VH-VL binders against Chlorate reductase assembly chaperone protein (clrD). Designs and how they scored, part 14

Target 1, 193 residues: Chlorate reductase assembly chaperone protein (clrD), of Ideonella dechloratans (p60001)
Amino acid sequence: MNTLIDNPKAMASGYLAMAQMFSYPDADAWRRLTENGLVDPALGRETLEAEYLGLFEMGGGTSTMSLYEGQNRPERGRDGILQELLRFYEFFDVHLNQDEREYPDHLVTELEFLAWLCLQEHAALRDGRDAEPFQNAARDFLVRHLAAWLPDFRQRLEATETTYAQYGPTLGELVETHRSRLGDQPQKSREMQ
Short names: E, the ipSAE of ESMFold2; O, the ipSAE of OpenDDE; V2, 0.75 times the mean of E and O plus 0.25 times the DockQ between their complexes.

## First folded at step 16 (VH-VL; framework fv_belrestotug)

Design b131 (from b114 with heavy chain S31R; at its last look DockQ between E and O 0.65; V2 from the best seeds 0.69)
Fold by ESMFold2, look of step 16:
Structure b131 (fold): chain C 193 residues (1-193), chain A 120 residues (1-120), chain B 108 residues (1-108)
Amino acid sequence: as target 1 above (193 residues)
Amino acid sequence: QVQLVQSGAEVKKPGASVKVSCKASGYTFTRYYMHWVRQAPGQGLEWMGIINPYGGSTTYAQKFQGRVTLTRDTSTSTVYMELSSLRSEDTAVYYCARGSSKYGYAFDIWGQGTTVTVSS
Amino acid sequence: EIVLTQSPGTLSLSPGERATLSCRASQSVSSNYLAWYQQKPGQAPRLLIYGASSRATGIPDRFSGSGSGTDFTLTISRLEPEDFAVYYCQQYGSSPLTFGGGTKVEIK
């Protein structure tokens, strides 16, 4: 059956790596990307920065994508999405960043929240506590949010001629592996003996 | 067997261009960055640029910017290096080399080299 | 751009002797991403050392790398006949990538 069963720490690392990858590559972020092997240093920070800005933020006819869930789901209404996300974060009293102006539906924010849930699951299992609240929250968050908009996001991302394109499949595999691990595994989530 | 096999030697006149191929085998082509390095006769190694075969992102050394173009064909697992406006100082052996995160992107596999001679 | 200066340019030694090759960088090499390559006439370079001090797969333990920041050393503890070649250091921690000028290790 599934390799890496009951390995929420590895899952958290995957989400954090992708959060780092899709963050703006300033000097400190660039250093972490290259140290962690996510990008060959020879590509250069300026090349990656130009790709980031052209894809996600700046105009000039080259911005083709949004890093925000609400902008990737225009028929659903962004206000409702933001309110749902805030309820998830408030329920767990989560502070994923220090910027009071940061929007809850940013890809990096959603990835960091899933990483946090995986780390809480890991800590609960290590300490002999109930991990099911974190597992259930991750399953519900994936269904309602990240997994709901990732397919369209991936389709557009993988069509680009950028370094970011190669991480479309990685995002998909990460989400599918996580959902598969969280699916029907009541025996691992409940003490059987 | 992991290997990089390059196209054969070329003789060119000044002002022409050359296109050298580098065919990868024995590994997943799109998972590894490819670099190009040249070596003039009796001299050291000079980095020219990098391509990510996934998506085609490139960065070139400033010296070659505007004259070098790296491309790839994923269906044949091949990278191409094209150098235009050739001059006599472009006479060199040209290598492709693979970088992978296993070695922090040091070059673990090299092609056999392609000699390009630029002469009147 | 980081300039790598290798010294000596030529090192004349006999088999069995210890070789010490120096590589100095004009500025600190990011993450100690410093590699050493061996090149014999008519052949492509071969990776020996990566990350300043780690041996690549299949490299004999007589090859060792050390150093950090701006000063790096390749040591060959006991020269074998097959070790007479040109050795290049390379920084691969920042773009553009750069190589040293090489140290030729030749039989005395």
Scores: ipSAE 0.670, ipTM 0.881, lowest interface PAE 1.5, mean pLDDT 89
Fold by OpenDDE, look of step 16:
Structure b131 (fold): chain C 193 residues (1-193), chain A 120 residues (1-120), chain B 108 residues (1-108)
Amino acid sequence: as target 1 above (193 residues)
Amino acid sequence: QVQLVQSGAEVKKPGASVKVSCKASGYTFTRYYMHWVRQAPGQGLEWMGIINPYGGSTTYAQKFQGRVTLTRDTSTSTVYMELSSLRSEDTAVYYCARGSSKYGYAFDIWGQGTTVTVSS
Amino acid sequence: EIVLTQSPGTLSLSPGERATLSCRASQSVSSNYLAWYQQKPGQAPRLLIYGASSRATGIPDRFSGSGSGTDFTLTISRLEPEDFAVYYCQQYGSSPLTFGGGTKVEIK
């Protein structure tokens, strides 16, 4: 964990790994997950797929979770969230892949964006360019978006006891490490209350 | 020290059920998959199934589907293997084994084994 | 399922000799997911090699793994008295996980 604090490239890798984890586990995604050591191959793709669908796609149950920020923050309103996210992406000329039906407020989209910012930061530092714009953007994005809804999401996720539950802490630690590196104070998770 | 300690030997009659426990210590229990493997006398190793770190997901070998149940208690760091409808052919040493991401999920830590004898 | 066939069933050698154990798969196995275990009488198996060619922590240099696709080999360069045991190969890249039938390395 300590190695991530001063290494934006490593942090980017962490975000990408999490993005992969929370993507639909089709055959290609499954290969990536197993090759990257995120899931034990012995579990089988079918088991993970069933969990994904049951947890994130099947509606009507108390156990159903949403991977969309706007659905996790009803008090703020999804439309406002989407508009703000699009402004972030547009500011950096980041375009969403329309073919992959990526929504601006999907967890995977947000994670990939953070990964992108970290990579830009790394490149700037490497090249002797100003990295501050990317650091500021990451800081603002975490506070206004991912870090705002992740604590509650994590709490619910870990309570599911699914394969995905184990990655709640990992994602939480990654985000907190990033915030710390950027000078933000960690937010106490609801689990600690 | 990282270790897995299993429950003691069991003697069962045909048709009965057996539940073997595997207690983990010395590591973060919820970060590792647990496997069960059995070995009949004088025979090789046979994989039975896997349970995820939080105990909510399981996958079983087809041979044991419908007869084996893996469960996990995170509060006691214990994994359980229950095998029902026991037959004489189920006489074996049963092992729990940790799948480690460090080794690509190969089994790096094993329990000492539990002997289950099924006899009339 | 992937069937792993080990050969020979028994290997009789003297201390100091080279041991070569074979594991053949019924279909291609990723090199990332082939392991070798050592088992002594009355004991649980011990991990030797993972990812076809990587030694687990604490495993002596005399143990080495090689191979790809369907053919894998465990080599003990110079047998020590403590190396006489049964060795199993395992694939852990596809469910169900499967083991080979084992090779017994015994003292001549």
Scores: ipSAE 0.731, ipTM 0.876, lowest interface PAE 0.7, mean pLDDT 92
ESMFold2 (binder alone), look of step 16: mean pLDDT 92; pTM 0.947

Design b132 (from b114 with heavy chain S101R; at its last look DockQ between E and O 0.80; V2 from the best seeds 0.74)
Fold by ESMFold2, look of step 16:
Structure b132 (fold): chain C 193 residues (1-193), chain A 120 residues (1-120), chain B 108 residues (1-108)
Amino acid sequence: as target 1 above (193 residues)
Amino acid sequence: QVQLVQSGAEVKKPGASVKVSCKASGYTFTSYYMHWVRQAPGQGLEWMGIINPYGGSTTYAQKFQGRVTLTRDTSTSTVYMELSSLRSEDTAVYYCARGSRKYGYAFDIWGQGTTVTVSS
Amino acid sequence: EIVLTQSPGTLSLSPGERATLSCRASQSVSSNYLAWYQQKPGQAPRLLIYGASSRATGIPDRFSGSGSGTDFTLTISRLEPEDFAVYYCQQYGSSPLTFGGGTKVEIK
């Protein structure tokens, strides 16, 4: 990390790259994946698409995994998880991705929200504004949502024989780096919240 | 330091199979895609397929679909190429080559090549 | 699938001369993922140029690549004795990957 301001921007880029990786690989998404070096173009879009559908699709066939937080946390009701997530998004006036029409608990939606928070933190630091609301929201969102279900999701993902398995460690490192930079509890700063 | 070492030359009869190994060293094996390319005597280069050693995902050129199989063993950092139902036209030098994200997945490291001769 | 046509098939030149090798693609090459390799008899190919114009690590600056879309060029500004070899272009921007037929650069 080069500077305090640049660190949140780098975090946002990492989250956006992972959101792109775990999005359905239509032609536009495939182009972005190969341009960003996330997949060797020689693998081909059809191979990745088949892996995506076989691994993640619930309604069209047998899948081994789910991209939805609520389905990865069976000890809680999905409706409660969705309501909590919507409160985060509504507090910041952030809307669901209308291009893909994903539920609030989709991995891509959660990653994009964290990227957005990082970009707001970056802008606030750059402009001399208060970045703490975005930092506290990211910390709380990670603890209550993404970081809560990612470890089990990651372990199952890494056990698959797919292109997606290689990004399990990447997701884990990204989240761990972000949490380490933010600290575990809001009160770690001298200013109380 | 970074290198790919392939198994030795093979002489086969038509209808047989051949399995060529490619052992990687000097880098994290599962972080790089591996490709296979062949070159018939006096001819150019022909791409056969790719494997991602991390998850084992493969894609083959249509010409070889159904006859070629790429596998890997992560414990020995080795990729294997098996070509079945051999014909005299399969006589060639077979290369493994590493695709590196640094070069947009151009082939930055090549094995030394394995000559496979198919004759009756 | 993208067919690459290299020309000329053979280029007969003396040491010290400039070599210009052409590679034409049947379709636009995605993201300019076009590579050039050098191959000598009995040896594996060696990567010279990637991304149409970037030199791989350790490649002398007398080698340069240019072009985009469907037309690509490898230039060797001043041939050295070790540069007499066969040169292949390759597109690696879409599956299946394809190579050109090669240009042999030989001593006149």
Scores: ipSAE 0.678, ipTM 0.885, lowest interface PAE 1.5, mean pLDDT 89
Fold by OpenDDE, look of step 16:
Structure b132 (fold): chain C 193 residues (1-193), chain A 120 residues (1-120), chain B 108 residues (1-108)
Amino acid sequence: as target 1 above (193 residues)
Amino acid sequence: QVQLVQSGAEVKKPGASVKVSCKASGYTFTSYYMHWVRQAPGQGLEWMGIINPYGGSTTYAQKFQGRVTLTRDTSTSTVYMELSSLRSEDTAVYYCARGSRKYGYAFDIWGQGTTVTVSS
Amino acid sequence: EIVLTQSPGTLSLSPGERATLSCRASQSVSSNYLAWYQQKPGQAPRLLIYGASSRATGIPDRFSGSGSGTDFTLTISRLEPEDFAVYYCQQYGSSPLTFGGGTKVEIK
């Protein structure tokens, strides 16, 4: 944990690992996931795929979850969220891969964006450039987006009897560590209320 | 000390079920996958299945699908292997084994084994 | 499933000799997911090598693993009396996990 606080590169790796974890586990994604040691290969892609579909894509289950911020924040409205996210991405000339059909408010997209910001921060620091723009962007993005809906998402995820449940705490800790590093206060989870 | 302690020997009749326990200690129980492997007398090792103790996800070898059930109790750090419709061919020593990320999920810690004898 | 074939079935050697054990896979196995285990009578298996060539913690230097693709080898450079046992290879990169049939190293 302590090593992540002062190392934006390590943090970026964490975000990318989580992005991989919450991606659809096709053959390529599965290979990456297992090669990075996130899942025991013995579990099998089919098992993880079934869990993914049941949890995130199938509407008929007792524990259906959405990987989209806009669907997790109905009070704010998805359109407004999408517009704001696009403004964040456009500001840094970050383009979404159209081939992967990722929406701006998809968890994977947000995680990859945070990873990108961390890498930019690292590069700036390494090169003696101003890293503050990337730090500020990350801070704002976490408060306005990922950290806003993650506590509730995490709570629901950890209540599932799936392989994905164990990654709730991991993702939560990563985000809180990042917020702490940036000087932001952690948000209390709904379970604490 | 990290260890896996299994339940005692079982003698069953054909058609019955057996449930073997594996209690973990000395480490974070939910952070490691648990595997079950059996070994018939004088034979090699045979993988039966895997369980993730955190969420309870399981995958079984096709040979045992429909007959084997892996479960866990996080409060007692215990994994269970239940095998139903027992046959004489199921006579074996059954092992639980920890898959360790440190070793790429190779089995670094083993239980002492539980002998299950199926006889008429 | 990936079938692992070990050879020879039995290897008779004297203390101090070099032992070479073979494990062949029916299809290519990533080197990251090939392990070797030692098992003595009445005991559970013990992890020796993981990732085809890496020694587990506490394993003596006389044990070494090599190979890639479909051919893997465990070598014991100088046999000690305690090394006489059965050795199993395992692939753990693809479900179902599979073991070789084992090689018994016995005293000549």
Scores: ipSAE 0.762, ipTM 0.898, lowest interface PAE 0.6, mean pLDDT 93
ESMFold2 (binder alone), look of step 16: mean pLDDT 93; pTM 0.954

Design b133 (from b114 with light chain S31N; at its last look DockQ between E and O 0.78; V2 from the best seeds 0.75)
Fold by ESMFold2, look of step 16:
Order: sequence, then structure tokens, then C-alpha cells
Structure b133 (fold): chain C 193 residues (1-193), chain A 120 residues (1-120), chain B 108 residues (1-108)
Amino acid sequence: as target 1 above (193 residues)
Amino acid sequence: QVQLVQSGAEVKKPGASVKVSCKASGYTFTSYYMHWVRQAPGQGLEWMGIINPYGGSTTYAQKFQGRVTLTRDTSTSTVYMELSSLRSEDTAVYYCARGSSKYGYAFDIWGQGTTVTVSS
Amino acid sequence: EIVLTQSPGTLSLSPGERATLSCRASQSVSNNYLAWYQQKPGQAPRLLIYGASSRATGIPDRFSGSGSGTDFTLTISRLEPEDFAVYYCQQYGSSPLTFGGGTKVEIK
């Protein structure tokens, strides 16, 4: 079991590690996964790649998983989710203008945004600036997005016979630790809808 | 306290199979990859394959592909290595070894070894 | 696959002497994930060095590793009686994992 993370800089590192883990394992990504100790190199990139494609992209039967919030929350409708996520990203001037990036509702994108918010919180505290906007945004983003769909995603992920299954608890611990540190009192940040 | 305890020595005939167990204790079994390595009499070390006990993912060395199967039982913290279609050149000591992310997955804990002898 | 060539095959030395063991890889070892193990007769190998140069927990300071890429060295600064054994290098940076053929360090 992974260590709990309880400060902004450590939280950012945890989110970035998970973003790396759930990215497609091309040669560069594989090198970083093994450098960071997330996967034993002896497993081989080809084994992990086959698991990724079978689980998230090509999937057989009813065991296919989606890395997209919108597909994990069909009752909400993906367009509405995408628009809300874009408003979060645009409010903080976080641009999705690179060809290598996933859609706004991809797990990796949401994890990277939370990491960015944690890094901004850290920088604000270090520099004597107000960190509250970043803390409020993280609280609202978790409640409205990642924390809303992660429990069901985790349950399905942890039931798979893949290397990815072991990181379901890690994602849960990151989110729970982050929410606990931020507290349960959402402010009126809903005006960002 | 942290240890890997393997099943006892085996004597087998050519064409048979052998299943060696490796029971982990003193640590969280599913948090560490398990490797299998063998050593023929008077020879060096030969890597056979790896299993991630959490999800059961495996990769085997090409030489053993199709003959070796690694499985685990998380309820007993045990990994199993089964080698089929045994030949005399499979006579060796078989080790399980734990890969630890602390060391970049170098093998920090080894089982005591299980001697498998294949003879008529 | 990466072939590891160890030299010398046998190193005959006295207690107190410095031992220098070589391990050469056929191609660059990913992340410098090169390990050294010690093995005594009838025993399992024991991890000494990982990541080319880092000592595993509990390994005495007289053991040191160096090198990168394709050329690696294990040094034992002052041999103790318990250090006479066979030493194996291993690359664990890419699948399949491979070991060197071993260097036997024996008492002269």
C-alpha cells in the first residue's frame, strides 16, 4: 500500500504519478513509469500496453473500462461535463492546446489539473499570497468531478486482472486525503458553473 | 520476519510437471512483484518470469514461454511456479525473489530455493 | 536481450586486499538498473548494490558500485573472510532480465 500524501506539494506529486500511470504506455511513458517505480521493468512495456489497450481501448465483453468522466456518468451527459470542466480550466487560464493532451474529461487531464491547483496553492503559500482560490477550486472540482465518479470507477478497476487494478486504492487515498485536508465546506464557488 | 518460504525438493520424471510454492510473510504480499530464477548445478542464474500478485499480470522469458505458468493465491500470500514437459536440463534450484520499488525492483528478498531433479 | 559479460571469471586474493569486478553490457542498461548479488555455496543470492551504485540496506560500506551505460564495476575495498563468494551482476532495467556469468572471488 502507498503512503498517504497530506501537503500541497506532495499531493501534486501523487496526482502526477497517477496521471503518468494511466497514460498510454509508449516508449517515453514506459521509461518514466519504470524510473518512478510505478511498474517493474521486468513486466515489459508490451505486457502493460496489451493490458491498457484491452482494458481501456479495445476491451472485450462487459469488462471494458473508460478513462473518461462523461462515459462513467451517462446520467449527466458528456457535453455538460465537458462544458463544466472547460469553465474550470478557462477560469485559471489552463489551456488544452496541445495535440498530445487528452479530452477535458480524461482521468489524466483531471489528475493533472488537480496537481496544477496543488502546485499553485504551494506557490501562493510560499510567496505569502492568498491560496484560498486554489483550495476552493480543488474542493469544488473534486466534489463535482473526480470524486463524483471515482468510487464506481475504482470498484470496476480493482476487479480487473491487470497491473492497473492496484492503483485504484491509490487514487482513492489521494482524493480522500485531499478532500480531508481541504475540509467539507464548499464555498459558493458554484458561480463557476 | 520478512521472508519467502518455498516448498520442498522434488524428484520428477521427464515429461512430468512440477509446481513449486513460495509463501510470503512479514509484508503486504500484493504490493511487491515476484520473480522466478533458476540455477542449474554449477551454473549461473537464469531469469524465468515475473508476476504482479495484485492483478496477476505475468511476463515470461522466451525460453520458458508455453511451459511455465505463474499464479498466486492472495488469501494465502503464495505464488506458484509450474513448469511442464520437464527435461533433464530442467534439473536446477528454483528461487522465488521479491522485486522492491525501493530498489527500482532489484531482488531484495529471496526464497531458500527448491531443488527439482529430473531423471528417469 | 542484454548480454552481461563479467570478468574476470575467477579472482584469487587475500583478506585485506581490494577486489575489482567488471560487468559489461551488450547495450545500455535502462535507468542504470544494474544490480550486484553475492552468493555463497548452498545459499540464495544476496542483494549488495542496486541502481549501479547504491548499497542495499545493511550492506557494509566496503562494497561499492560504479559505472553507467554499458560498463559497471563492483569494488570491495578490503576483503573480509566472509566476502569470498561468487558475485553476479544483473540488469533489471528491461525485460527479459539477465545475469552475468559470475565472478568467483576465492582465497589465495
Scores: ipSAE 0.738, ipTM 0.907, lowest interface PAE 1.0, mean pLDDT 90
Fold by OpenDDE, look of step 16:
Structure b133 (fold): chain C 193 residues (1-193), chain A 120 residues (1-120), chain B 108 residues (1-108)
Amino acid sequence: as target 1 above (193 residues)
Amino acid sequence: QVQLVQSGAEVKKPGASVKVSCKASGYTFTSYYMHWVRQAPGQGLEWMGIINPYGGSTTYAQKFQGRVTLTRDTSTSTVYMELSSLRSEDTAVYYCARGSSKYGYAFDIWGQGTTVTVSS
Amino acid sequence: EIVLTQSPGTLSLSPGERATLSCRASQSVSNNYLAWYQQKPGQAPRLLIYGASSRATGIPDRFSGSGSGTDFTLTISRLEPEDFAVYYCQQYGSSPLTFGGGTKVEIK
């Protein structure tokens, strides 16, 4: 991935790409991944699917990872996290797709929301409107949610021997770039504590 | 300079195993998929499998499943192809090739090839 | 798997002539991820065309690729002495990756 341009539109594209990457790799998702050059088609959907299920769903012999914030932050309490996330989404009249069984604290949902905020920011700037509400929301959301649990998630992800491991750094860099643009400092990983 | 350098020629007996190495240099090793392709004498090209050097994920052609193992060493930027239960039909030149996202994952860099001869 | 059939098996031409090579797929190639490679005796293949119609870096403009879906063509507008080689098509849009049987372009 080319050096992330400090541009809201480019960032939105990055978040959407990551959202696609961490979605269940059904036929449609696989098509999108390969069309966007995120995965070598030669790897095959079945391989990626097996890795996805093994890593995120089946809890097999490998360290089970969760794609849900609430499960990654047991000290915070999942119910509280969910309520806060719903308030964020409701504030902007963003509705989750009920048919796709989207959970508020799913990584994909959070990434898509950040992408949406970036697009709104871009549109505001383009149109000469106030972009500050979207920037503030993104800042708060990153600090209170995604950036809070991503460092530990990333560390565990990158330790796996899966295709998904390589996207840990990409996602981390995207979030840190966004935080930097918004005036936030990077979060320290647990290993550095 | 971007290049792939493979290990030297091998002569094996039927039933034995062979392990061929492919050392990458001149680029970020973990940023590109690596493929293995073989070519029997006077024949065409045959895809064997793919490895992601970053995580080590692999996919093999069905024909070689159970006999081929691809591995990598990130510290030495080297990919390995091990083929077991060798047969005379496995006599071929074996190539490693880089799949480049720049070219939609077509193979832009090739090793020089390793000749593997299986004979009784 | 997608089977690629190349034709003709051998093409005998003189320098300066136009070469047309065909590659037919048993099913549609995803995203037109079809490549053409040149291989000379004792050498590894070299990438010529990717994405059915895009020239790789450093490839002369006399090489061109066309086609979509199941039918693809490599054209060499004016054969140079160094162009006499074997040419392979490859699909890399779906696993397993597959190659055509090759077309040998030889000097008449």
Scores: ipSAE 0.734, ipTM 0.891, lowest interface PAE 0.6, mean pLDDT 93
ESMFold2 (binder alone), look of step 16: mean pLDDT 94; pTM 0.955

Design b134 (from b114 with heavy chain S101T; at its last look DockQ between E and O 0.79; V2 from the best seeds 0.77)
Fold by ESMFold2, look of step 16:
Structure b134 (fold): chain C 193 residues (1-193), chain A 120 residues (1-120), chain B 108 residues (1-108)
Amino acid sequence: as target 1 above (193 residues)
Amino acid sequence: QVQLVQSGAEVKKPGASVKVSCKASGYTFTSYYMHWVRQAPGQGLEWMGIINPYGGSTTYAQKFQGRVTLTRDTSTSTVYMELSSLRSEDTAVYYCARGSTKYGYAFDIWGQGTTVTVSS
Amino acid sequence: EIVLTQSPGTLSLSPGERATLSCRASQSVSSNYLAWYQQKPGQAPRLLIYGASSRATGIPDRFSGSGSGTDFTLTISRLEPEDFAVYYCQQYGSSPLTFGGGTKVEIK
């Protein structure tokens, strides 16, 4: 998370760390979380798993939450959200592994796509190529998707008594930093609207 | 100065409970997990459990499950360890200790210890 | 749970001598997250080594750690008078966390 403001590669690392954090904590995911310092190994995978399931999947509590954009934006209509997201992914030939694919509107999927855009931007800038397609896509994607539903999601997440609550501010900071770095651009493309 | 300051010595009868406090200062309290470790007279160190003070998540060593409770108060930057159904074998010095990502969550700061004596 | 066995139980040496302390784990320590602590009578433990081989801030270079997997060593290259204490290894790579039984380094 150091130097988030300064460059696209650091942004990508931040998005990937959060994608790891909000993935189901199986043994491999747990190992990566502890290696990345996101949780203390002494907490134990089983404790985090119980929190994940109770908060996002099986909970009987009033603070049960969804990791899917469409379920966090009921007035917007999930089918329309899914179609828009698929157009973003297809435009760049970003394909999920079809056997293990999450729905396009899963938080992890959206975070990984933004990380991918940041990596492409980084490579383009490094190589003297045009980074604008990746920057424009990231700006549009944030406005139309992740940034649109994150504030309400964060508010509810931060109110929980779980390990996940501490990463609500981190998600917000990533998105705000990314949007600030992208800024407004003259001659903005309209093809993904 | 980063430090952990624990409450004073306690003398308890068997069957009672004890609640030891650990006040953190000099760092962002909710950014670091807190552990509890005890040491019986003349004995080694024994890990009791961990709390994440941000959300209150806890994990306890199986030996203490059902008798130990870790809580925190973020407004006072304080962690509490309560041990119930005390026995003479619970006579020990109780330490809080901070883990941080700098050392992969090794315990870099320890409280001064709180002696709990359980006797009839 | 991972059992840590420290040897020897007591190490009797004079100032200026080299101390070698062993810690053996019942199974591989995850990511080599093994720490060494020093404890003097009436005091809290003090972190010396983390990650099997890295010195914590402020620890003199006469303290060194080595090893991986199941076999770990703490070495004190030249004992100073203040080094006579009990030393504990700890694995902190998996729950529950466990400590070794300690090695007392005492003056001969």
Scores: ipSAE 0.732, ipTM 0.896, lowest interface PAE 1.1, mean pLDDT 89
Fold by OpenDDE, look of step 16:
Structure b134 (fold): chain C 193 residues (1-193), chain A 120 residues (1-120), chain B 108 residues (1-108)
Amino acid sequence: as target 1 above (193 residues)
Amino acid sequence: QVQLVQSGAEVKKPGASVKVSCKASGYTFTSYYMHWVRQAPGQGLEWMGIINPYGGSTTYAQKFQGRVTLTRDTSTSTVYMELSSLRSEDTAVYYCARGSTKYGYAFDIWGQGTTVTVSS
Amino acid sequence: EIVLTQSPGTLSLSPGERATLSCRASQSVSSNYLAWYQQKPGQAPRLLIYGASSRATGIPDRFSGSGSGTDFTLTISRLEPEDFAVYYCQQYGSSPLTFGGGTKVEIK
């Protein structure tokens, strides 16, 4: 992951990979996961699907986790979070896919948005354009949204006995690397408190 | 050196259970899937199942569903394969093998094998 | 499951000769997930080829893999004395993982 520190394009790829990982593992998503080497095909889609549903949708036997920021930050209020996220997206003319029932505060949506910002940054740098607007947006977005709820989410995720647990550190490191590159300080995990 | 070291030979009676261990060393244990493969005398290789050592997720071949259990101990970097309701047909050499991301999850490192003999 | 059929069952050759081993799949297998292994008596299998055509680290150049879809081939260009063994193909792109029945390369 060290190669991600100075390469917005590589960072974008990381965010997209994570977005794929935390998407529902239908046939297409499964294909992408396996082709990108994120999951051993031998594990089988059904196993991953069962874990996904059990962990994120059905709340069975294991601690129910939510992939939505608003549900992970009840003190902040979901409505306020949604409004702010929509303002972020609208500012850059980023539109959510209505057909895919994308929610503004879904982890996948936030990861894809960060990937998009990184790609814009990369393009600007490549073309000799000002990249600062994208960098500033990413910084603000991370502080105000993803980096705000990810530490607690990660802690809970890593405590699960699922395939998804191993990607907690990966996602955490990606976000922290991005924050570091943008000049932000890492947030302390609950374990450090 | 990257290696997998398995437990010693086992002799069991029909109906009994056997638990074989596979200890990993020389690499990050939780970063690689572990597979179990068996080979009956004079026969080919048969895949039994896979475990993700990080979370413990498992998938088994249908043939062994309900009889095989894969577990891991991260503190000792060890994977276990337990096979219950043993039959004479279960007599085989059992291998653990690492699925390597470097090789697209092909099996690059193998244990030395554990001979399990089931006889009345 | 995907059934892999290897042929011939036994291949009798002399050192220095070319060996051609076939692996046929009952269903299409992505080239990314076809492997070849060598097994000598009393030893665990050894990875030779992965992704249908890529040699694993340390594998001699005389070993090569080719093929796509349902037909795959392992070629040993010039047999060395240490190459006499059983060879297995494997698909690892679909659960359950499956192996071919193996081809024994023996000395003539």
Scores: ipSAE 0.786, ipTM 0.909, lowest interface PAE 0.6, mean pLDDT 93
ESMFold2 (binder alone), look of step 16: mean pLDDT 93; pTM 0.954

